# Designs tried in a protein design chat: VH-VL binders against q9umr5. Part 71

Target 1, 268 residues: q9umr5
Amino acid sequence: SYKPVIVVHGLFDSSYSFRHLLEYINETHPGTVVTVLDLFDGRESLRPLWEQVQGFREAVVPIMAKAPQGVHLICYSQGGLVCRALLSVMDDHNVDSFISLSSPQMGQYGDTDYLKWLFPTSMRSNLYRICYSPWGQEFSICNYWHDPHHDDLYLNASSFLALINGERDHPNATVWRKNFLRVGHLVLIGGPDDGVITPWQSSFFGFYDANETVLEMEEQLVYLRDSFGLKTLLARGAIVRCPMAGISHTAWHSNRTLYETCIEPWLS
Key: E = the ipSAE of ESMFold2; O = the ipSAE of OpenDDE; V2 = 0.75 times the mean of E and O plus 0.25 times the DockQ between their complexes.

## First folded at step 3 (VH-VL)

Design p4 (framework fv_mavrilimumab; at its last look DockQ between E and O 0.01; V2 from the best seeds 0.00; counts 0 for: pae E 7.1 > 2, unsure alone 73.7 < 75, placed apart)
Fold by ESMFold2, look of step 3:
Structure p4 (fold): chain C 268 residues (1-268), chain A 123 residues (1-123), chain B 111 residues (1-111)
Amino acid sequence: as target 1 above (268 residues)
Amino acid sequence: QVQLVQSGAEVKKPGASVKVSCKVSGYTLTELSIHWVRQAPGKGLEWMGGFDPRDGETVYAQRFQGRVTMTEDTSTDTAYMELSSLRSEDTAVYYCATGPYDFLTGYYKFDYWGQGTMVTVSS
Amino acid sequence: QSVLTQPPSVSGAPGQRVTISCTGSSSNIGAGYYVHWYQQLPGTAPKLLIYANSNRPSGVPDRFSGSKSGTSASLAITGLQAEDEADYYCQSYDSSLSGWVFGGGTKLTVL
C-alpha cells in the first residue's frame, strides 16, 4: 500500500551508502518497494549533471509507469539537484514527495575535500576561473558552483543551475515550471553542522549575497519572481522545511531520528 | 601496500573461547574497514562481522550475535575477533579482510586478506 | 539455502568462454547493492577478482569480466586457462539480514 520510493545518491557515492535508510523504511513501512538508483556511482558522479539527468530519467520511467498512484523521491546532496531537474524536464512525472536531503539547491560556495581532490590548488575565491569555463562545466561540481562575488559569470556560464532556477532566459522555462509544480510536496532537509554544503541554507534555497550574508528562500529573486514555482508551492502549503542540527554531511541517511522526524511522515 | 598477518593455529575444547589477531601494516588501522570471514573445511565463505569507519559501528552477523566480539588496538595496529562458547561446527579457517575506502566506486574494496587462522574445536 | 545462488560447478575447455551466475533477490542485488567476486585457489585465501559489479583490480587479466542485471550478476571468463581452475564466490550486501552475504561458491574445472 505504500508508494514506491526512488533514491538518488550524491557526489562520490553509491547505493551501499543508503543501507541504513533502506533498513529504516523496511522496518517502519514493510512492503515498500525501494529502488536505489545505481547510476553515476563514485567517479561517474562527476559527469555533467544534464548527462546524469538524462540517465536517471530513463531509469525512473518504468518505475513510475508501474505506479500510477505516484512515487516518492529521496535525493541526497548533489542528487537533489538531479531530482529537481528531473521534475522540471518530465512532463509526465507522478512524484508525490520530493525529499531533498541536504542538497545544494541554490548552489555551493565552499571549500570541500571533494573540491580539493578534484582541483587541489584551488580555493573557493578563485574556483570561478575554472568552473565558469566550458572545460569546468564538464564537471558536476561546477554545474552548481555559485560564486556570489561573480554573479555575472555565473549567469553567463552556468549550464545547469542558472537554467533550472530560471535565472537565465531559455525557451523551456515556462514548461519546466509547470512540470515542477506537479510535485505534491517538497521536503527540504539540512542543518548547520553539515560541514560540506556551504552555506548550509542552500538546502533550503537560501544563499549568500555579495557580502556573504545568507538571504533566506523568501528573500531570493528566484522565489520573489516565482521563476520555477517556489512561491506557488509555499503558498499552497507544499513546502516542508525540516532543519536538524548535529548531523554531518555523510550521516543524513544513517540517522534514525532524522528519518523519523523529517522523512517517514512523507512516505505515504 | 597493506599486509594482514594473523595469529597462529589454535586447538580448543567445546565451550572455550578463541581470540584471533590480525596485525595490519602499510596503512592506519582506524581508516580501514576490517571484516572477519570464516570457512569450514570443504565449505564456503561466511561473513562474521566487521567495522565500517564511515558509520562508526561494528556489525555482527545475526548467527554470531552474542558469541562474537571484534575489537581494535590502535597502539599496535591489531584487530581482534573473539568467538566464545565454541562448538565443533566452529572448526574453520578464520580470515581477516580489508581495504581502504574507494571513493571512485563509493565502496570499501576488499583487496587484502590475512593468511587465515585455523581454529580446531575438538569434540 | 544460500541467499546468493551460484551453480555448484562449471566446466570448460582451454580457450573457451564460461560464465558463472549469481542470483539474488530484491533485498540484495535487486536493491542496487554491488556484487563482488573472489577467486580461491586450493589452500589459499580468497583473492578479489571483480569489485563493484565490473571493476578489475590491478593485476587481474581483462579476460575476467563482471556484469549485473536486475537481481542477478554474472562472472565471465574468456580464453579459459588451466590456472583458472578454482572456486569462485560472489558477494553482496543484504538489507534483510543487515550484513554481507556470499554465494555458495562455484567450482570451475578446466577440462
Scores: ipSAE 0.041, ipTM 0.627, lowest interface PAE 7.1, mean pLDDT 89
Fold by OpenDDE, look of step 3:
Structure p4 (fold): chain C 268 residues (1-268), chain A 123 residues (1-123), chain B 111 residues (1-111)
Amino acid sequence: as target 1 above (268 residues)
Amino acid sequence: QVQLVQSGAEVKKPGASVKVSCKVSGYTLTELSIHWVRQAPGKGLEWMGGFDPRDGETVYAQRFQGRVTMTEDTSTDTAYMELSSLRSEDTAVYYCATGPYDFLTGYYKFDYWGQGTMVTVSS
Amino acid sequence: QSVLTQPPSVSGAPGQRVTISCTGSSSNIGAGYYVHWYQQLPGTAPKLLIYANSNRPSGVPDRFSGSKSGTSASLAITGLQAEDEADYYCQSYDSSLSGWVFGGGTKLTVL
């Protein structure tokens, strides 16, 4: 039998968004138990990511317990960060494939349609004033806001991304790294035509330097320092990069070609 | 938590300028949006202006356009409000204030206030 | 003269219920903008009392409540206490002025 699949949605999403993905899985892997976690839907996805991590943890623990052979995670957009954090804090997870589906794994620094209703004008250049404020970190979107022009504020104020990245020292960094390294495979999916994740390379742990030049994963300090295990995972052949062009952000979970190429191979 | 400490009382002649300071502590000035509100003796609160993070600029109340300047020194975590061409009706307690950005509406509420600075304009 | 209109004064005896009205227009309260309320004790800076029409910050007793309807908002105080004697201000945003606006303030006297 196939290992159970757990799906975690993104910002403003619900389980309904994954109806096509479920169809694809059922068709190609009949009998697979797929659970789309219907937590923190819609506006509730704006809750702090650590709160979401706790909620999703409570939901996945019983699923993992019933699947001693392991489970697969498919985590979309913001959900990808939730899942990475989840795997970092769980010392007993049994995740075989962690599929990060167009997630801002290295953070977000860009204007998006998701945020335009909140910030109709110059969001990117000014959001640091909000996100790194005493109250900004109470919102999920600020938890992974990564302003390359205000790195000091990011490192000091980011209560989520900077921590799970090991960019800021904390007492759990070693343990979180150990926990995350329990994953069998880290499958990174994204592409240049996403239109939301900015830069799109963030889905592959690439990101802007101080001059807004995009650097690759291997050039990032988190990789060079192996602060949460990227270098180790790469060395053991556990990282899969699956870039694909021509896919918009809201279509990653609903594209058959993408599924067959980047997702299906890792659902065994 | 945030603390706002303002400069001391000022006495000015008509036509002069006054510059009130507001030092931020607990968090850095770059993490906050400072607004200014004044209150004439025995009168109500009047919003003067403040930083709008969505626009990345300071917005002034129309009444004070051209006469008020709000600046920041991030190296000292101090915000300033300068009012020029002072008149007797500018006699008031001036407050700096800040609060969290409302993501749903895009506007502020003022959770934290300075202690106020009395500015007296008299001949 | 204030964009938001409040009664200049209200009074009540200890234990009573009092309400303070805040009347706006279609460009502020009527446009759907949130209403905030502030309490100002004599000789002190204002303190946020109610935010977003009806929410209480930490430390504010539940005998304070806010509501909004149409172009108006209201602050209600139940179980009136001597310490409630203060000035109260409503606040909202006005789209025509592109700025925050305050009510004229209401002086609450506890008899």
Scores: ipSAE 0.029, ipTM 0.578, lowest interface PAE 4.1, mean pLDDT 92
ESMFold2 (binder alone), look of step 3: mean pLDDT 87; pTM 0.904

Design q1 (framework fv_nofazinlimab; at its last look DockQ between E and O 0.02; V2 from the best seeds 0.00; counts 0 for: pae E 6.1 > 2, placed apart)
Fold by ESMFold2, look of step 3:
Structure q1 (fold): chain C 268 residues (1-268), chain A 123 residues (1-123), chain B 112 residues (1-112)
Amino acid sequence: as target 1 above (268 residues)
Amino acid sequence: QVQLVQSGAEVKKPGSSVKVSCKASGGTFSSYAISWVRQAPGQGLEYLGYIIPIFGTANYNEKFKGRVTITADKSTSTAYMELSSLRSEDTAVYYCARTQYDILTGYSDFDYWGQGTMVTVSS
Amino acid sequence: DVVMTQSPLSLPVTLGQPASISCRSSQSLVYSDGNTYLNWFQQRPGQSPRRLIYKVSNRDSGVPDRFSGSGSGTDFTLKISRVEAEDVGVYYCMQGTHWPYTFGQGTKLEIK
């Protein structure tokens, strides 16, 4: 029998976006109970990420309780940050595979077509003025905005990403790390042709330094200090990196080859 | 099929206001950028602003900011453009358009335009 | 505001002949995401505008393949390989890179 799968969607998304993924799971792993959480869809995906974490937590608790053998998470885009926070704040999660599907795990520093329409008078070099304000932190996009040229403002103003990364001291850091480390596998998926996640290596915990040179996961301070458990997971052999070229941001959950290569092996 | 139907022609006095409606049918409304563009008689096109109804915020061409208000009612799939302190130079056909950009699904390869609303400002 | 300059302003063409319309912007239309938001619109007599091409070279659905767009940076071209009677009207380029978005002054295509 296959463990239940819980799907957490991304920015501006809905459960319908995952219809192809559901079909792939049903064909390859028949009998798997798959739940695509129908929360914070569309415009509600702009609500503060801590509000989303709270709502998704309430939804996953009964599913996990009914599955004492464990569950799998597939978390897309912004949803991967929600899921990582869930793994930290839940003392009692039983997640085996956490599958992070093109998620901005170290943050976002990129102009995209949706930012052009939402903030037409700003560009990535100026968006810190909005995002690192109390008003800006009320929007999910700004909760993981990470301007490498204003790291002091990021560390001070970020109400979400700097906390779950352990970049700012807080009294729950040890407990959150312990909870996160209960995950069986962390499966990181993304690729250079995504077109939205910037740098695309954020999906693999890479990110820009101040010169916009990408430092990979093992070069990040949060990894080296093991702030939330990445170094420990890698040493256990629990981190799987599955990069794939040729996939745009909206196509990750509708590509059969990606599913078979990067997702299917982890849905036992 | 998708259709945008605008309110009828208006004749206004200088200094007054006009409010033009744009009702969408046969397709999605709230997640698209809904734009307002005008064309004076025999002249080219001029962009006034747009709204994405799902977020309720409008963006205005600064030339018109302070005189133009763009709103939307998601429950009726209707966008509105109000232009105040009318001048004779505001005489134009005003168009609404559901542009190619859907905040939920990205760029599409079709746009839809209303039929236009003639606004005449004369004494 | 970005100024969009079209050439020619009037374009008489014999049916079946090619037509070419130039559009120049006062600054680069490459957005920081690498895309170029240059669009072309057609307005037939007595009708609302209709988009033909977006992001320089992508034809809208239902636009005949005799229409093509090209260019980069600040210089762009709309071509009609064989002008038909239904192509009469005014053609506008529009930039969607720099807010506020702006149109060219228009090119009136006429059949000789």
Scores: ipSAE 0.067, ipTM 0.584, lowest interface PAE 6.1, mean pLDDT 89
Fold by OpenDDE, look of step 3:
Structure q1 (fold): chain C 268 residues (1-268), chain A 123 residues (1-123), chain B 112 residues (1-112)
Amino acid sequence: as target 1 above (268 residues)
Amino acid sequence: QVQLVQSGAEVKKPGSSVKVSCKASGGTFSSYAISWVRQAPGQGLEYLGYIIPIFGTANYNEKFKGRVTITADKSTSTAYMELSSLRSEDTAVYYCARTQYDILTGYSDFDYWGQGTMVTVSS
Amino acid sequence: DVVMTQSPLSLPVTLGQPASISCRSSQSLVYSDGNTYLNWFQQRPGQSPRRLIYKVSNRDSGVPDRFSGSGSGTDFTLKISRVEAEDVGVYYCMQGTHWPYTFGQGTKLEIK
């Protein structure tokens, strides 16, 4: 039998968006129990990410308990960050494959239509004033806003991304690293035509330097310091990178080719 | 100026489906959500659901039990509302409207409306 | 679902006189962001609804100042200080705090 699959949605998302993914899984892995968690849907997805992590934790614990052989996680967009945090705080999770589906794993710093929707009267260059305030950190999008021009503010004010990345020292950093390293495989999916994740390399733990030059995962301090286990995972062959062009952000969960190439191999 | 222009009136048989379009102009389509509301003759307003085109995500009123599907085409700035398994009680004027959200101020719901599309379901 | 209850349902008014419409919600409309998402709409005969008030008391652009909204929690009021002929129509309150969003029954304003 196949291991259960748990799906976590993204910003302003719901279970309906994953109807095609469910179809693909059912066709290729018949009998698989797939659970799409309908928590923090719609506007509620703007809630602080730690609150979301707690909610999703309560939902996945019973599922994991019923699956002693392990489970797979498919986490889309913002959900990928939720899942990474979830795996960091859970000392007893049994996740085999963690599939990060076009997630801003190293944060977001884009001036796209995505941003314009949330901040119709603001530019990305000014968002640090909002996002790195105590008030701003009450919104999920600000929890992973990563302004490369205001690194000090990011490191000091980010109440989520900076912590799960181990970029800011905290008492749980060692334990969270240990917990996250329990994952069997980390499957990173994304691509240059995403249009929302900015930069798109964030899905692979790449990100801007101070000059907005995109650096790869291996050039990031979090990797070099192995602050949450990326270097260790890579060394043991546990990280899979699956880039794909020609896929927009809203299509990652509904593309058959993407599923067969990047997702299906890790559901066995 | 912002305008929402909807497709023309429809006459449908029970059990069939109808798809109404709503084309937005005069603004940035991707900066807004599109909501759908209907009004039966001589009755009040009922919320069907909404879509956020930039995210491709929709939320539905469970009252319609999966009969309603809302989609959007960003390239044409057009939102669609499809209602299947039509019944006589689905006879109504269907409206689209836009909604804006800013984390600084919150939602601004329904600041502009389409002209409405009359859907008549009759055997 | 949140039930929105308007009163009265029929409102005959003499020209130049004030009018008042009440809207009560079955639960608080205060959202977690601190806002209260209560809207008022006007629908003139044969026309699409038009938003008059958003977030309890904010007037839309072009809405005459004779319209005002007030209230908090579960009780809200739309007032027209001096009713004019063009004010004839049906008025609806709407809550946008709890999904699914819901409307009041509507209040039909007519001239005596």
Scores: ipSAE 0.544, ipTM 0.828, lowest interface PAE 1.2, mean pLDDT 94
ESMFold2 (binder alone), look of step 3: mean pLDDT 88; pTM 0.894

Design q2 (framework fv_nofazinlimab; at its last look DockQ between E and O 0.64; V2 from the best seeds 0.00; counts 0 for: pae E 2.3 > 2)
Fold by OpenDDE, look of step 3:
Structure q2 (fold): chain C 268 residues (1-268), chain A 123 residues (1-123), chain B 112 residues (1-112)
Amino acid sequence: as target 1 above (268 residues)
Amino acid sequence: QVQLVQSGAEVKKPGSSVKVSCKASGGTFSDYAISWVRQAPGQGLEYLGYIIPIFGTANYNEKFKGRVTITADKSTSTAYMELSSLRSEDTAVYYCARTQYDILTGYSDHDYWGQGTMVTVSS
Amino acid sequence: DVVMTQSPLSLPVTLGQPASISCRSSQSLVYSDGNTYLNWFQQRPGQSPRRLIYKVSNRDSGVPDRFSGSGSGTDFTLKISRVEAEDVGVYYCMQGTHWPYTFGQGTKLEIK
């Protein structure tokens, strides 16, 4: 039988968005038990990510317990960060494939049409004024805001991304790294036509330097220092990069070609 | 000059709801967080929650168990606090306050306050 | 929740004499950015609270220099070097580091 699949949604999202993905999985892997977690839907997805991590943890623990052979995670957008954090804090997870579906794994910094309804004015250069305060960090979107022009504020004020990345020292860094390394495969999915994740390379742990030049994963300090295990995972062949063009952010979970190319191979 | 102007006093019956407004002027509303704090007669200050208007959602003190709803209208630079299932214990002066970023000092929290709105809950 | 404890709760003072109010938090108020978000508010009779001090020791504009804030971690103090008649009111400390934000009980300053 196929390993159970757990799906975690993104910002302002819900389980309904994954109806096509469920169909694809059912068609190609009949009998697969797929659970789309309906937690922190809609505006509730703006709650602090650590709170979300705790909630999702409570939901996945029973599922994992019933699947001693392991489970697969498909985590979309903001959900990809939630899942990475889950794998970091859980010392007994049994995740075989962690599929990060267009997630801002290295953070977000950009004005996108998708977020313009939230930010009617150009907020890219000014959001640090809110996000790196104790007040702003109570909102998920600020938990992974990564301003390359205010790296000091990011490193000091980010209560989520800087911690799970091991960019700021904390007492759990070693343990979290150990836990995360339990994953069988890390499947990174994203693409240049996403239109939301900025830069789109963030889905592959690429990100801006101080001049807004995009550097690859291997050029990032978190990789070079192996702060949470990326270098180790790459060395043992556990990282899969699956870039795809022509897919908008809201279509990653509903594109058949993407599913067959980047997701399906890792559900066996 | 920065100013927060609140709506007038309210008298409500138990079980009803009250909605207080707070209009901000003298700055860029989108750069603010608006907080709500109440004070029962002769008592101290209690934090209800705050909203970052850009985000369109609020952070609440769980003590109120979902009875408080904070919203904001960016077009009118007005924040609202609605309290439902009113009890006699909810009788208090309700204040709005502003938090902003200061270019010189960083973040400036609760630097300006409204004049307060008295809400009386009585049968 | 972080508990803020003020002392004393009642503070009768003679005009021209100094006053001191203590505020203790149940846990450190140092945020990850290195700042300590501890405020002091003054509330005169019949008025809204007015912020006097922010981040432990910074005076707001228009606040007389006879007001001063100090402290670190969990122990903070507001001092008035020479109490004036206009200083009558209730003073509150507030922490803005940990959600939910919390106030001290308040210290009522009166003239003897």
Scores: ipSAE 0.503, ipTM 0.815, lowest interface PAE 1.6, mean pLDDT 93
Fold by ESMFold2, look of step 3:
Structure q2 (fold): chain C 268 residues (1-268), chain A 123 residues (1-123), chain B 112 residues (1-112)
Amino acid sequence: as target 1 above (268 residues)
Amino acid sequence: QVQLVQSGAEVKKPGSSVKVSCKASGGTFSDYAISWVRQAPGQGLEYLGYIIPIFGTANYNEKFKGRVTITADKSTSTAYMELSSLRSEDTAVYYCARTQYDILTGYSDHDYWGQGTMVTVSS
Amino acid sequence: DVVMTQSPLSLPVTLGQPASISCRSSQSLVYSDGNTYLNWFQQRPGQSPRRLIYKVSNRDSGVPDRFSGSGSGTDFTLKISRVEAEDVGVYYCMQGTHWPYTFGQGTKLEIK
């Protein structure tokens, strides 16, 4: 039999967006219990990410309790950050596969057509002014905004991403790393034609240096210091990188080839 | 010079709703927090919530969540506060304010308040 | 919610004399960026509130230099070195570090 699957959506999203993914799972893994969490839908996805983590934690506890042999997480876009935080804060999670579907794991630094309704003019060089303040950090976009040209402000003001990446010292770092390392597999999915995640390599824990040159995961300080367990996971063969070109941000959960290549093998 | 002009006084029956407007002029609108604060007669100040218009959503004081809706119209530089299920205890002067300093243009050493809107809830 | 406690609540002062208002928060107002988002507001009779001081000690534009703010962590003070007739009103401290942002009860400054 198949482990239950929990699906966590992204910014301005809802459970309906995953209907094709659910169909694919039903076809290849009939009888799998799949739960698409319908919390923080639409504009509620702008709530602080720690508030979202708490709400999703409450929703997943009974599901995990009913499945002592484990569950899988499929977490899309902003939802991948929520899920990574869940793995860190839950000392009782039983997640086997954490499938990160085009998530900004090292942050976001981009003006895109997808965000133009929010940023009608180019704002990426100026958004740090609002995001790196107490009132700006009350919005989820600011919780993972990562301006490579103001790294000192990011490191000190980020209430979420700098903490879950272990980029700022905090008392829970050791416990969070221990909890995260209990995951069976970390499956990283994304690609160059995403159009929203900027840089798209953020989905693979890559990110810009101060010159906007992308450094890959193995070149990042968080990897080199193993601050939350990436180096350990890679060394034990638990990190799977599944890049795919030709997929836009809103199409990751509705592409059959992507499902069969990058998701299906991990839904034991 | 930034100016915040609010809609006029309202007399409302219990159980109804009120919507107060706050028109900003003399500056940029979309990238400032617009706050809503009320003051019952003879009482202190109480924060209802704020909106950052560029994000198009508000952060609410949980005391009022479910009864308060704060919105913004960037095309008219106007913020709105709507309070529903009115009770006599909601009788107050309602202020809009720009009290957070300006992060996008750097340091700001001035705040701006609307003139206040008296809302009276009476049967 | 962070509770902001002011003392005194009523402050009669002789013109030309100093005045001091205390404000205490129920938790530290230091944010992760090292700033302390503690503000002071004045409300003159019949008027909207007006910010005097932001981030503990920074005077707003047009605020006379007889107003000064000080303090750290949880304990803060607003001082008026020489009270003038125009200073009559209610003074509020307010914290902007922890949502929801909260005000003190107010201190009514009156001329004897």
Scores: ipSAE 0.515, ipTM 0.783, lowest interface PAE 2.3, mean pLDDT 89
ESMFold2 (binder alone), look of step 3: mean pLDDT 89; pTM 0.912

